# VHH binders against Growth hormone-regulated TBC protein 1 (Grtp1): the designs that were tried, part 14

Target 1, 359 residues: Growth hormone-regulated TBC protein 1 (Grtp1), of Mus musculus (Mouse) (q9d3n8)
Amino acid sequence: MDPAERAQAARARVPRIDPYGFERPEDFDYAAYEEFFSTYLVILTKRAIKWSKLLKGNGGVRKSVTVKRYVRKGIPLEHRARVWMAVSGAQARMDQSPGYYHRLLEGESSSSLDEAIRTDLNRTFPDNVMFRKTADPCLQKTLYNVLLAYGLHNPDVGYCQCCAQKPGSSAGLRSSLTGMNFIAGYLILITKNEEESFWLLDALVGRILPDYYSPAMLGLKTDQEVLAELVRMKLPAVAALMDGHGVLWTLLVSRWFICLFVDILPVETVLRIWDCLFNEGSKIIFRVALTLIKQHQEFILEASSIPDICDKFKQITKGDFVTECHAFMQKIFSEPGSLSMTTITRLRKSCRAALQAQS

## First folded at step 4 (VHH)

Design g31 (from d8 with S52T S56G S57Y E100S S105M H109D; framework vhh_7aqx_2)
Fold by ESMFold2-Fast, scan of step 4:
Structure g31 (fold): chain B 359 residues (1-359), chain A 121 residues (1-121)
Amino acid sequence: as target 1 above (359 residues)
Amino acid sequence: QVQLQESGGGLVQAGGSLRLSCTTSGRTFSDYAFSWFRQAPGEEREFVGAITWSGGYTDYADSVKGRFTISRDNAKNTFYLQMNSLKTEDTAVYYCAALSYYGDMPEYDYWGQGTQVTVSS
């Protein structure tokens, strides 16, 4: 079949809107997607059978060696909400706090918090049909509620009333919702449940990502420095290039961490990462980052300037390597080699201390 | 609303051939990718082969590669599993399945009732 006939046939079969409500771009390669999917179909099929059998085995999902193996191979979309809630501890917290989410929404909020959330709503997923103002039901309203509730639930994240009372004097007052809106949006798309999205957001922001969204963003800055140290240990040539040009890792990878790869990597790949993130915690972020850098090491080492390095880091998050999500996920567990929470905890302690000494 | 109906199962001698057919209800046949599965007594359901919407891409389990061929006929709303060089280990109930991208998830939405294949000697 000639390429034009193949492309036309693929466009007729593959829907314009993906399963998550995102409109495929005008230049989307439908034929390439169909080719990719031919391999992925086998994986989805095996996955569906194994998970159906696992879930029929009586009782709720619990962390185990078997569940860890299954999660690493991907969770079926229809089971993601249930499994994420179970393995993250969100379900237990929700069950222990009946009516808490609804009580938060009945609480007092500042006009500045309301305005900040509404501003971020207009920036959140303009290419998703479910987040458009005309959608019924409109997920913007659901997203507003989840973000409002979270701001009231966790004042340390910069949603506190005291931060709103000093709006005009501090340089760099930014929306504390930057990043959280994208994360909450994905949670809403997958769970289709407002309260579950809130508790999953709490698992990510409150436990898995320490101090990422606090006013100083100390945890986010710390983890970027931890990545720099891991690169020095595992990819010394890349570290030497970075040091030689005086490049700050924050300028390259900030959005990888703050948005948990949302709008950085393809949707399917992000969801596969989050499957593991909810089950195994923050070490997954470092595995993803190291795999991206290692895979493109030679390409990165060709850079001759800071703008060139920045451009190459934007390019390494695109293309077949990250679109073929199953192969990519296998590589995050092999290519970086050994990476323990003991090592990460040690590096976090030393990097945090170094950052605080610079303050 | 899609219904799948298998046919062509039966008893065959080792080394023989058998062709399974799966007919679907009507108008949306061209919108689906199709797959064959099998389940031997006391075993879990096993993937056998798949064919994509275009018919240009096929995939097979290693145990059947080179012996089985999956194909589709859009004019007849039917897809097939041609089984050659059959072995006693191929004895199983064979199921056909359809994958739709118009649902909330990219997984198999519809299954047939199954057809028995028995390979003797």
Scores: ipSAE 0.012, ipTM 0.444, lowest interface PAE 8.8, mean pLDDT 82

Design g32 (from d8 with W53Y S57Y Y102W D104S S105F H109D; framework vhh_7aqx_2)
Fold by ESMFold2-Fast, scan of step 4:
Structure g32 (fold): chain B 359 residues (1-359), chain A 121 residues (1-121)
Amino acid sequence: as target 1 above (359 residues)
Amino acid sequence: QVQLQESGGGLVQAGGSLRLSCTTSGRTFSDYAFSWFRQAPGEEREFVGAISYSGSYTDYADSVKGRFTISRDNAKNTFYLQMNSLKTEDTAVYYCAALEYWGSFPEYDYWGQGTQVTVSS
């Protein structure tokens, strides 16, 4: 083994901190990640130059055919906050509500809301150095403020309506499925701005993800059924497999929707998805899901039982296909074929009605 | 922290060749990705080529593909732009730039002062 190869192997055993503050474990494959990131870094560099020209030339970012094309090819990290705020409508909402965020933080919170948020803080990105209690600045305080403000802002939804039961309940039931804390955490990492993170959270939870965090989680359940119908239309062999085994889509994809792929897909890929999600809305979630399923169709069709299906669905969110985010993002716009908001809206109405009739 | 210094620019006839060098001072040369940019009179700064921190991947502007080659020598803390089959439209000030492996985007962390390349017909 030459010295360069030995040094590379030695580096693979040392924990590394990525640009987002995430510490990788000792067994993390740094050689594979370095190979990926070498290619990706060159792509990001070219995108950064094009974005700098776009942003300086026209006196600001606004929705257009050019912006849509640029967003689909990736927003550089330093432009993400500005572009996300502009294309989501969050900037307009913030501008229309001066001092609102600060007034929320001065408000009286319930002890139950405070306890729920504080419990989630310790479970939010323990592998990220900026969310540890010893960090300076400590993003846990920023995360606490954003989640507290949102709980007060939207009392009908509150905080973390996706949880089946909070930890510590005497009933013994438990759920680790939260959503808002992971979403807010990513927003804070990218914006580095507490108030912007709040308004982007409002764009996602209040507008882009309809009724996902309501008490019944009706919107979340509806969109999972919409995905099932899209799979029947576009991937009938997969639909037949699912129907044949009586598998519930909720068992396979609930975290894809409720967490917007956070901790499901690699960080770089999640951020590229969110670039498009803020600009084009919820149809992006369905494009991502259909692309994952279509790419692995043959693999999925080999399944012989419900546990086997579940295991395969865990595998399809890992590996080179999802790590090579630039190629992956190109595929979400080609591989699923046509997908209109008209179709999604129609399917949402029928699936919602069916779910309400079943309850 | 890194500082960049270009060399190898000058006057050359169309069809000729030049090799630009960018020497870096500082630690962790292998932790940087490197790029070349150019700026012609009255025009914006244009991307020319890039090499990843590992050296395993290179990319070029369409206008220079097949004519220019970027390379790096970690032992010498230097990276290069080999320019072949030069055209009059390649006349520009050429800048080298470094982006930290784990650094922020979109701006390059460090830039050289520039070196003039003039291609005569």
Scores: ipSAE 0.000, ipTM 0.275, lowest interface PAE 15.1, mean pLDDT 80

Design g33 (from d8 with R27F S56T S57R D104Y S105L H109D; framework vhh_7aqx_2)
Fold by ESMFold2-Fast, scan of step 4:
Structure g33 (fold): chain B 359 residues (1-359), chain A 121 residues (1-121)
Amino acid sequence: as target 1 above (359 residues)
Amino acid sequence: QVQLQESGGGLVQAGGSLRLSCTTSGFTFSDYAFSWFRQAPGEEREFVGAISWSGTRTDYADSVKGRFTISRDNAKNTFYLQMNSLKTEDTAVYYCAALEYYGYLPEYDYWGQGTQVTVSS
């Protein structure tokens, strides 16, 4: 068979657009994807059956040992919105605040916030068919509403006002710098519900990831330093390599934290990570990061320069290891070893104090 | 198009001072952290200094601590390396680098072409 005809047949068998609306690139490896997806579909089907049985007659989803085990093995796409809302606390907060989201959107908005969001919309997921201006329904409009509502809900993140603040305060919206638009976009794709996406964004930005998206981004900086200390404790050879070359961890891993692995890891893998993140909190981010570094430790240790280290860190987020999401998720709970919230809390306290002393 | 261009290199006597500049274009300067590296003949490229995207954190190689200062000017899309108390061992080609874009993919490591610094005895 002609290579062009074979490529056309492969494209016909595997959809050009994925289940989330993202277009496959022109040079996409359909054979590798078909092999992966055929295997993964069996897993998805088995999980869907188990979750349907768990949810039938259960009156709702509640945190439990059983739900924790089920979440770690993957939440079916059909149930993700319901489970994320329940285990994150977003559902409870939404139920306690009837009409709040809609009142935010009906209220007076800042022209500077509006302009900043509209600028970000043109650059958010250009490869996704649902985010096109002419799409029906147009998720770009939904994304605008969620980001606008969040900016009004949380002034420390969404906007700053010089005239009302102490001299020296920052002004303006930082969403394009913080990756919040990508996070909100993923929430909209999964929930297909504007208000639920808002409350899930609030769970992530307001509770799970404190100070990540404020003007100083102190929480984000703190957690990157916590990762550096965890690597020193658990992967000392890697830490020695980084220290020997004077590498700043923020320059290697900032996108892993700020976008919660969106566009760093495959879509399906990101969603599996977020399943656990909503249920178990921010320690999941450290488990993912440590697993990526540990799995590729030998490869990383071959680096002879800073450009080589940076290139290797880009490579470790690609390939079969991260595409085989089910096996990858099992490894984040085994490979890093013990990782307690007590240790993370202690490291956060010391790293935050050190960063504040430097400013 | 992304571009990093070093300037300010040259010949200087031991004990002297020199300021290197790296001018950038093709990306949002404030989204990036910046570093300086150097490479002496027959040696590997080594880290010199770095400044975070916010400017609140700087790091330096032990060999240059107290002598070199890295800074950034977001209004000019330029960052600097102020080199004081220069030693003959500081002779190298100096490279500027830009790391990770915090708002958009793909992530890129951008490098300049290098500028020669020669410190005579």
Scores: ipSAE 0.000, ipTM 0.114, lowest interface PAE 20.1, mean pLDDT 80

Design g34 (from d8 with R27F S30D S57Y L99M D104F S105D P106S E107R H109D; framework vhh_7aqx_2)
Fold by ESMFold2-Fast, scan of step 4:
Structure g34 (fold): chain B 359 residues (1-359), chain A 121 residues (1-121)
Amino acid sequence: as target 1 above (359 residues)
Amino acid sequence: QVQLQESGGGLVQAGGSLRLSCTTSGFTFDDYAFSWFRQAPGEEREFVGAISWSGSYTDYADSVKGRFTISRDNAKNTFYLQMNSLKTEDTAVYYCAAMEYYGFDSRYDYWGQGTQVTVSS
């Protein structure tokens, strides 16, 4: 079929709004998406059958070798909320604290926290129809509630005030809450439940990623240095290139870590990553990062300057490799090789100490 | 409008010291990471040093490590390159560059016009 005719036909068949409420951009490749999704539907159907059998006669989901294997192969969308709640420990905390979420919202709020959240609301997913002020239900209000409750729940996380918006500024991304708004937004889109989204946000920010969203962001900085060390161990040619140019890993990969790949990778791929992140913890972030770098090793090694390296790192998060989410997820468990929490814990201690000494 | 302007370049004898300044305007200084690059005649632009948006992390090219120090003064919207133990091979046009902390466009978005540093033997 003629490529122009195929593109026009696909545009008629594929909705302008994706299943998560995002408007597809004007340059979206409808034909490529249709081809991808037709193949992916077969995989989704097989996963649905296996998960239906797993959940049949099961009162609740518990961590096990079988669940780990199934999660790695993808949780069906309709079961994500339930499974994420169970395997992250969020359900247990929610059950232990009846009415806590609603009591947070009924209590006195900080005016500074309110202003910080409201400033970021209009910048959170402007391309998503569910986050528009006229939407019913209005997810912008749900997002406000979740972020407010979390700020009251964890005052030690803190917030760096956003400056006035300026051309080329990161004012909207300068606060610890800016990363959390993207994460909370995705949680709301998947759970359709504000209280579950709150407890899942607590699992990520309070347990899986401690110190990522503190004012100093020491945990986030530490994990980026851990990635640098893992690259030296597993991809020495890339490490040599980075060291030779004096590259700050923080400048290259901060968005990968602080937003957990939201707006960096395709939505379907992010959700597959989060399936594993909730079940297996922060190790998954390093597996994703190493897989992206390894797959594009030759391309990255062609770089001749820091601006060129930065541009290449932007490019490696796009294209067919990351859009083919099932194959990508298989590769994050094979391509980086062995990666133990013992190694990560050791590297975290070393990198954190080094960063604190430089402060 | 966004602007980066270098100052402090000039002629210096080998073994001497020089301090470069980059004064910025038109953006929120605290949101940006800063770097220094240099370009010798007939050569490509090369990295010299960088400082993170928080100021807590710095990095340098191996050729200047231990001799050059990058720093920032958020109150003055200015960042610096302190160059000690200068060598004739350090002769180049020095450029300052700014990148939004999260690498919004995944490259240095703003560049200065350059300042000449000449180190004589």
Scores: ipSAE 0.000, ipTM 0.115, lowest interface PAE 19.6, mean pLDDT 82

Design g35 (from d8 with D31E A33T Y102F S105Y E107K H109D; framework vhh_7aqx_2)
Fold by ESMFold2-Fast, scan of step 4:
Structure g35 (fold): chain B 359 residues (1-359), chain A 121 residues (1-121)
Amino acid sequence: as target 1 above (359 residues)
Amino acid sequence: QVQLQESGGGLVQAGGSLRLSCTTSGRTFSEYTFSWFRQAPGEEREFVGAISWSGSSTDYADSVKGRFTISRDNAKNTFYLQMNSLKTEDTAVYYCAALEYFGDYPKYDYWGQGTQVTVSS
């Protein structure tokens, strides 16, 4: 059967709703997406037996060269939660703290924390059928609980409101949005488990991403400067363009970092990135960013103004390059070349010191 | 649910060919990605090949690439594995499997009962 006919038949059963519950807009090429996802399943099926053996035969998942290789090639949807919990250290922390999550939910919340979370709930995935108030289970309540628990668990971070700006925004308006709601929302969609989502959020916010969600957002600002330095080292022509126009990297890439590519890249690609992020840590974010910039280097270098640069950075996160997630994931490990945590740690110390001197 | 039934296995000489069939019943055939796996005596089950629900995408194990071809006929609710240039190492029980589109992957994997392929020298 023709792919268009298959798309029409699929719409009769599950009309324009993707496997993650997102309702696709009328102008979205749903037939092309169905073909992509069909191909994606073929690739995952090839790996499914290897993953089943790893998870059942070997007494669980532990960080190893084999696990790193498997994770880089993709984790089957059914196994994502288990693997993420294991390789991030979240499972160990959960096991060391029985009942802790539930005790946090029994705790007293501040009115300001409650208000901040509630404000973001209605803005979080309105296009997802599982986050609608009529859904059963209603993931908005689950999201509220996870974010509330995290605010009580880590008062240094809390639920911090910050200003975020989209590339090329002409309105001059910023949304007061932390990004933590989008991250927690994705965790809930994948784990379908409230407590696991909490411990995975703790792994990301508390350990993998230093100071990203603190009130000063010093870690987030630091890592954007680290990216600028990596671009200077690895893509000097792009660095020269940015310097020549006086453009701030925050204007281009803040949402890449604060939302961990949620709503920036296709869902499948984000999840493949997070597979590696939970296993290998924050260097993955820099690999993704460098790969996007390098792949589109010639296109970016054609820019003649700050708005043009912003527009081009908006475009490089779309299209076949980022939709073909298997090829994309292979390229993040080849195209940027060597990138070690030693280098990132050195650059973080340097950039943080410079930012603190300015403040 | 979908049910899978293999056929077409048998004895063949090295260098010969066989065509395996997998007939499906139950839910809509077009909503599934179909795969062939095999298991040799005393060995673990291994992937052989897969075909997308549209039929436009196929993938194969390196050991069979260029010799085996997977195809589907949606009108007959059947998919096939054409095996050419067979080797004694291809001797195994061959299983067909289905992965449900929009199902929780790989939770809705469905398997056939298997069909024996024996390649003699």
Scores: ipSAE 0.000, ipTM 0.352, lowest interface PAE 14.8, mean pLDDT 81

Design g36 (from d8 with R27F A33G W53R S57Y L99Y D104L Y108F H109D; framework vhh_7aqx_2)
Fold by ESMFold2-Fast, scan of step 4:
Structure g36 (fold): chain B 359 residues (1-359), chain A 121 residues (1-121)
Amino acid sequence: as target 1 above (359 residues)
Amino acid sequence: QVQLQESGGGLVQAGGSLRLSCTTSGFTFSDYGFSWFRQAPGEEREFVGAISRSGSYTDYADSVKGRFTISRDNAKNTFYLQMNSLKTEDTAVYYCAAYEYYGLSPEFDYWGQGTQVTVSS
C-alpha cells in the first residue's frame, strides 16, 4: 500500500478509527489526539533504532539490565509481541508445548464454559471495528478461541469460575465480572496471533497474577489489601481519610487489578504498563496505583463521604496526567519511591492470612 | 515514486557549521514526522534528532544536544539539520527518514540514501 494514499484514507474515514481499531465519537478532539500522538511517536522513533539493534543479536531477547531500561522507555508497537513473549517466559512455554493450544481447541468443551464466554463476547469492545461480527478477520472469533482454550487449560480457574456473582453486587448476576475477556482482547489486538495471545494470557494469569481469577479470587483480594498497606506506609494522609470513612479498597480499585487498567486508562498508557508488567512482574501494578493516588492526593483529601471518594477515584484515571504516557511511566519509577518484592511478599503473606482468618 | 533526498553534506573543519537538507516527494509532507540518523565508519546506525508532525516537539541524541537543531518547512516539503560546533566524532553518513503520522510504530516508511559529513581536525 502507498503510505500517502493510506494517510489520505485514514483522514477520510468516518467515524474516525484510532490505530487500535476503536471508533472515536464525532465530537472527539482529533487535533489534541494527533498532537499527543505526534509527540509520542518522536519518543518512540528515538528508541526504534536501539530496539532494532537489540533484536538483531543472536539468541533473541532475554531479561537483562539493558532490556529492563529499554522496556521502561517504551517498546515500539511492532516489537511488543516478540518482546512480551520473550520476557514473560511465554515463548519458552509455547516452545516446550508444540501443538498444545491446537489440541485444546480440538477437545470437547462444556456447554457452561461456552455460554459464559459467549455472554461476554458481545460486551467486549463493542466500539472496536475488529471485534464486530461483520469484521474479516473477526477478532471476536479469535477472542472466543483464546478464552475457550484458557478455560480448558486451567480447570482450577476456568472461565466460569472467575465470576463473582452475589446479590447486591454493582455488576449484577452475570459473567461480565471476569475481566479476562478485556485482557485477552488487548493481547489479540497487539499480537495479532491467537496462540501467542493464549500463552501471554497464561503468563499473566498463571504466574504474574497468582490466584486473581481462581474461584475465591484470593490473590486479587490480597493485592488490593497490599495496596491499602502501601498507601498507609507511603501516603498516610490518604490512608487516614480511607480509615475515617470506613472505605473498602475493593470499591475503589478492583477494576484496576482485575482488568489490568483496560478501559480504566488510555490504550497507549495501558500498553506501556503491560510492557513493564511482562518484564518486571506484579510490582508494576502497585507502582501505577501509588502514582495515581499520590499525584491526586490533595484532590482525594477534599472528599467528605464514601460516594465522593468513589467519584474522585474515577476521575484520577482520566485527563492529561494519564494520557501523556511517557511522562506517566517515568513517574511510576520515581514518585512511589522504593518498592521491593521483599516488601510486597511480606505484605501479601500478612494480608492473605488476615483474609483467610475472616473466611 | 516516494523519495527522500539528502543534500548539504561535505568536508568541514572542527568547530565549523553545516546545514543538511532532506527534500521529499511522493507523499503528503504534513502527515509525516521526520528524523535524522547517522552511521560512522565501522559503527552501527544511531539516532541523531527528530521533529514531530506539528513541529512543536523535537528530540536529540545526548551527544548532539545544544549543537544540532532540526526544523521543517512544510511549504518546501523539506526538513533540515543545522549542525554547529562540529567535532571529528560527528564524521558519518547522515540519513533522513520519515514515519507515517497515522502509524503507531516508527518502523520508518522511507529512508534517504545518505549524505557524507566529514569533520577534519
Scores: ipSAE 0.028, ipTM 0.568, lowest interface PAE 8.0, mean pLDDT 83

Design g37 (from d8, 16 letters changed; framework vhh_8cml_1)
Fold by ESMFold2-Fast, scan of step 4:
Structure g37 (fold): chain B 359 residues (1-359), chain A 121 residues (1-121)
Amino acid sequence: as target 1 above (359 residues)
Amino acid sequence: EVQLVESGGGLVQPGGSLRLSCAASGRTFSDYAMGWFRQAPGQEREFVAAISWSGSSTDYSDSAKGRFTISRDNAKNTVYLQMNSLKPEDTGVYFCAALEYYGDSPEYDYWGQGTQVTVSS
């Protein structure tokens, strides 16, 4: 086929598919996205040279001031899997457990776990061409394996039963509210390696996110209250608005925490957040949340009702501020001001105690 | 998969000009962002210039700004690097690279074999 015929076939190709396999809706401003991503890809190409040099000769990456600086400036897509595995500790755990992942999959699973996972598979990224049953290789199969293995690996968490038992509307919801399926799906898209995705999921669910996916979801509830306290300390006008209307923070931000911003923020921005999350831990989630709220403070303060507040919180996760991921990532380290793990740990203890006293 | 073949390199005097071409074959060329890199003997590969898959955005190294221009012709599956005001320090093997837009491969980098540029009197 000649180049003109190829160009015509390419122009006739609809719907448009982004670099991660997501089909963009016809009303999406793909031209604006294309311009952004083209510019961003040029920057990533430049960063790839520096990362290739950093990774050369040592077989991996150790945490250091240099690595922290490099990670905050963004990991090129081709190096993300290796860097995430190294800085999260997942590589070390995988190396200490040869054959473990495969043994989990060869074991007999419960029918209830199998059904819970299968129910969520069709709700997980239906807009992504790689997660369709017709895809080859089919990432739905890979996702099933990772989630099944994790449910068997961590019986205290399992696969979140509360989400599988609730009658969910797949038409009104883009995916399950459990979050584990969304997280595992993104890990598979980036690593393209089933076992690495399992060990990265273990790093997030088992270590970085304290008790987020346990049956009581106590850690998730605790961290939403920690955010409320941080907003009271750093953004008192916003806190006063929330208190004045009696709005529950879970109504506004639960998906920010449970899904680690998947389907809330643009894919590029989520990946940049996860780069830092794997390296620096859960404080990154609070930095992102505070930056979103602070940047849109005046806009939020215009709200006159709970539905208006909810609508504004949906809007602050969209637009140029969050799409320009380089500038956004710089701002999460400057705009919230000082935020230490010491402060977060203290607030977690206070908020957890308060929640346990209420129940 | 895409295969890249560079051409247009050669010997030129300081202050001269060269136009490098990179012909792509295989997968749809317009799905790839394209870049030019160079490597002097015994040194690491360095970035020179890049162009988005649509051609709407370009980027240049500090040493290339104002002297080099990257462009592409998607109908001919070719990317170009116009090099003006060449200096001896521009000497090296110049590589064309493609970064896969769709990310359906675990390998996102496709590289040509390179073309030699020598700036000397």
Scores: ipSAE 0.000, ipTM 0.128, lowest interface PAE 20.4, mean pLDDT 80

Design g38 (from d8, 17 letters changed; framework vhh_8cml_1)
Fold by ESMFold2-Fast, scan of step 4:
Structure g38 (fold): chain B 359 residues (1-359), chain A 121 residues (1-121)
Amino acid sequence: as target 1 above (359 residues)
Amino acid sequence: EVQLVESGGGLVQPGGSLRLSCAASGRTFSDYAMGWFRQAPGQEREFVAAISWSGSSTDYSDSAKGRFTISRDNAKNTVYLQMNSLKPEDTGVYFCAALEYYGDFPEYDYWGQGTQVTVSS
């Protein structure tokens, strides 16, 4: 075997670990992924010069028209933590609260909160080399600390008084952590900083995603109904199909919202979405959802039953459309058309009222 | 750690051609996407061309399209920029840059010292 063939064979035999630490399965087209990512790094290299200049010139990053344009075109991985902290307001909150995170970890925790977190640790990214018990350093400890601190920081989410009074409600406790563990895990992978991950989690759970992780999940249910109304306004043929079959949007899109597309879309695409989500807020979630549905409209309209609709919605989150993250991100700002926070706020108010009247 | 050394710059007449080379030493060259950038006097560094680690994908600035060709030889740990139909506005210091792809978060700061290209009669 010549040296070039030997080098190629050696590459094929090394663990198929992506830049984020995820080990890809044998049936995953890792060679196509590698080619995609090498091309994507070229785009990020072009952006890196502009970002280095922006970060150096004015001492820090603040929300502006320029930053908005830069964020939409992609944040280089090395600057992502700093930019997310700045544009989300997390940095300001951390700076105003010196030692708060560490004081939370010194506080008393409930046995039910500890048990729920530890159970979810084993289910969080078992395919990531940094989250395995054999890893050194092991990010499971970091993830435990962030989730524990957040539970103590936000009692309405953190299973303090009401959940402790319901012995045997393990399903309810686990339900509330579903999504938070995956979100916190991604934050830890990108920031490589425990306290920054805590404050970014607070930005998402406390401000961007209202009531998503409360026991009633009212905010999550509300936003799924807001998506249904946006589909009626912008994609009426799809809305007619859904209404005709009596399909519940929860069956189709709950994981899109509760996990912020983690394990639904490719890692690079999720990170590009979160770049914009931290900067522009929750309207980004609706832009992503509408773009996925619109792109696959004809395919979805071929469905003849609720199980067929469910299968098609699982398929639309896969393939080249979502893997080519740069083109995908351009489309979320063009394809859905106009979408304002004023419209979203109005729809949230009406959908929440309707849900509360039913409960 | 990778070190990059550019060569092939010089003085050329408008309409002429130059071939720039960037030799990489240190880590495995084929693990890196490679790019060429230039900086004109008193101006900011700008993108010129890039090539994927496998060499199957290339990208060019609008000013370089149709005139410049980027290529790489992974056996020689070298990336090239063939520049044709050179114009006075192509004058500047040309830098090559490398980005690591596999195994870790990418580092964006592997740069050469640059090579001077002057297009003038």
Scores: ipSAE 0.000, ipTM 0.170, lowest interface PAE 20.4, mean pLDDT 80

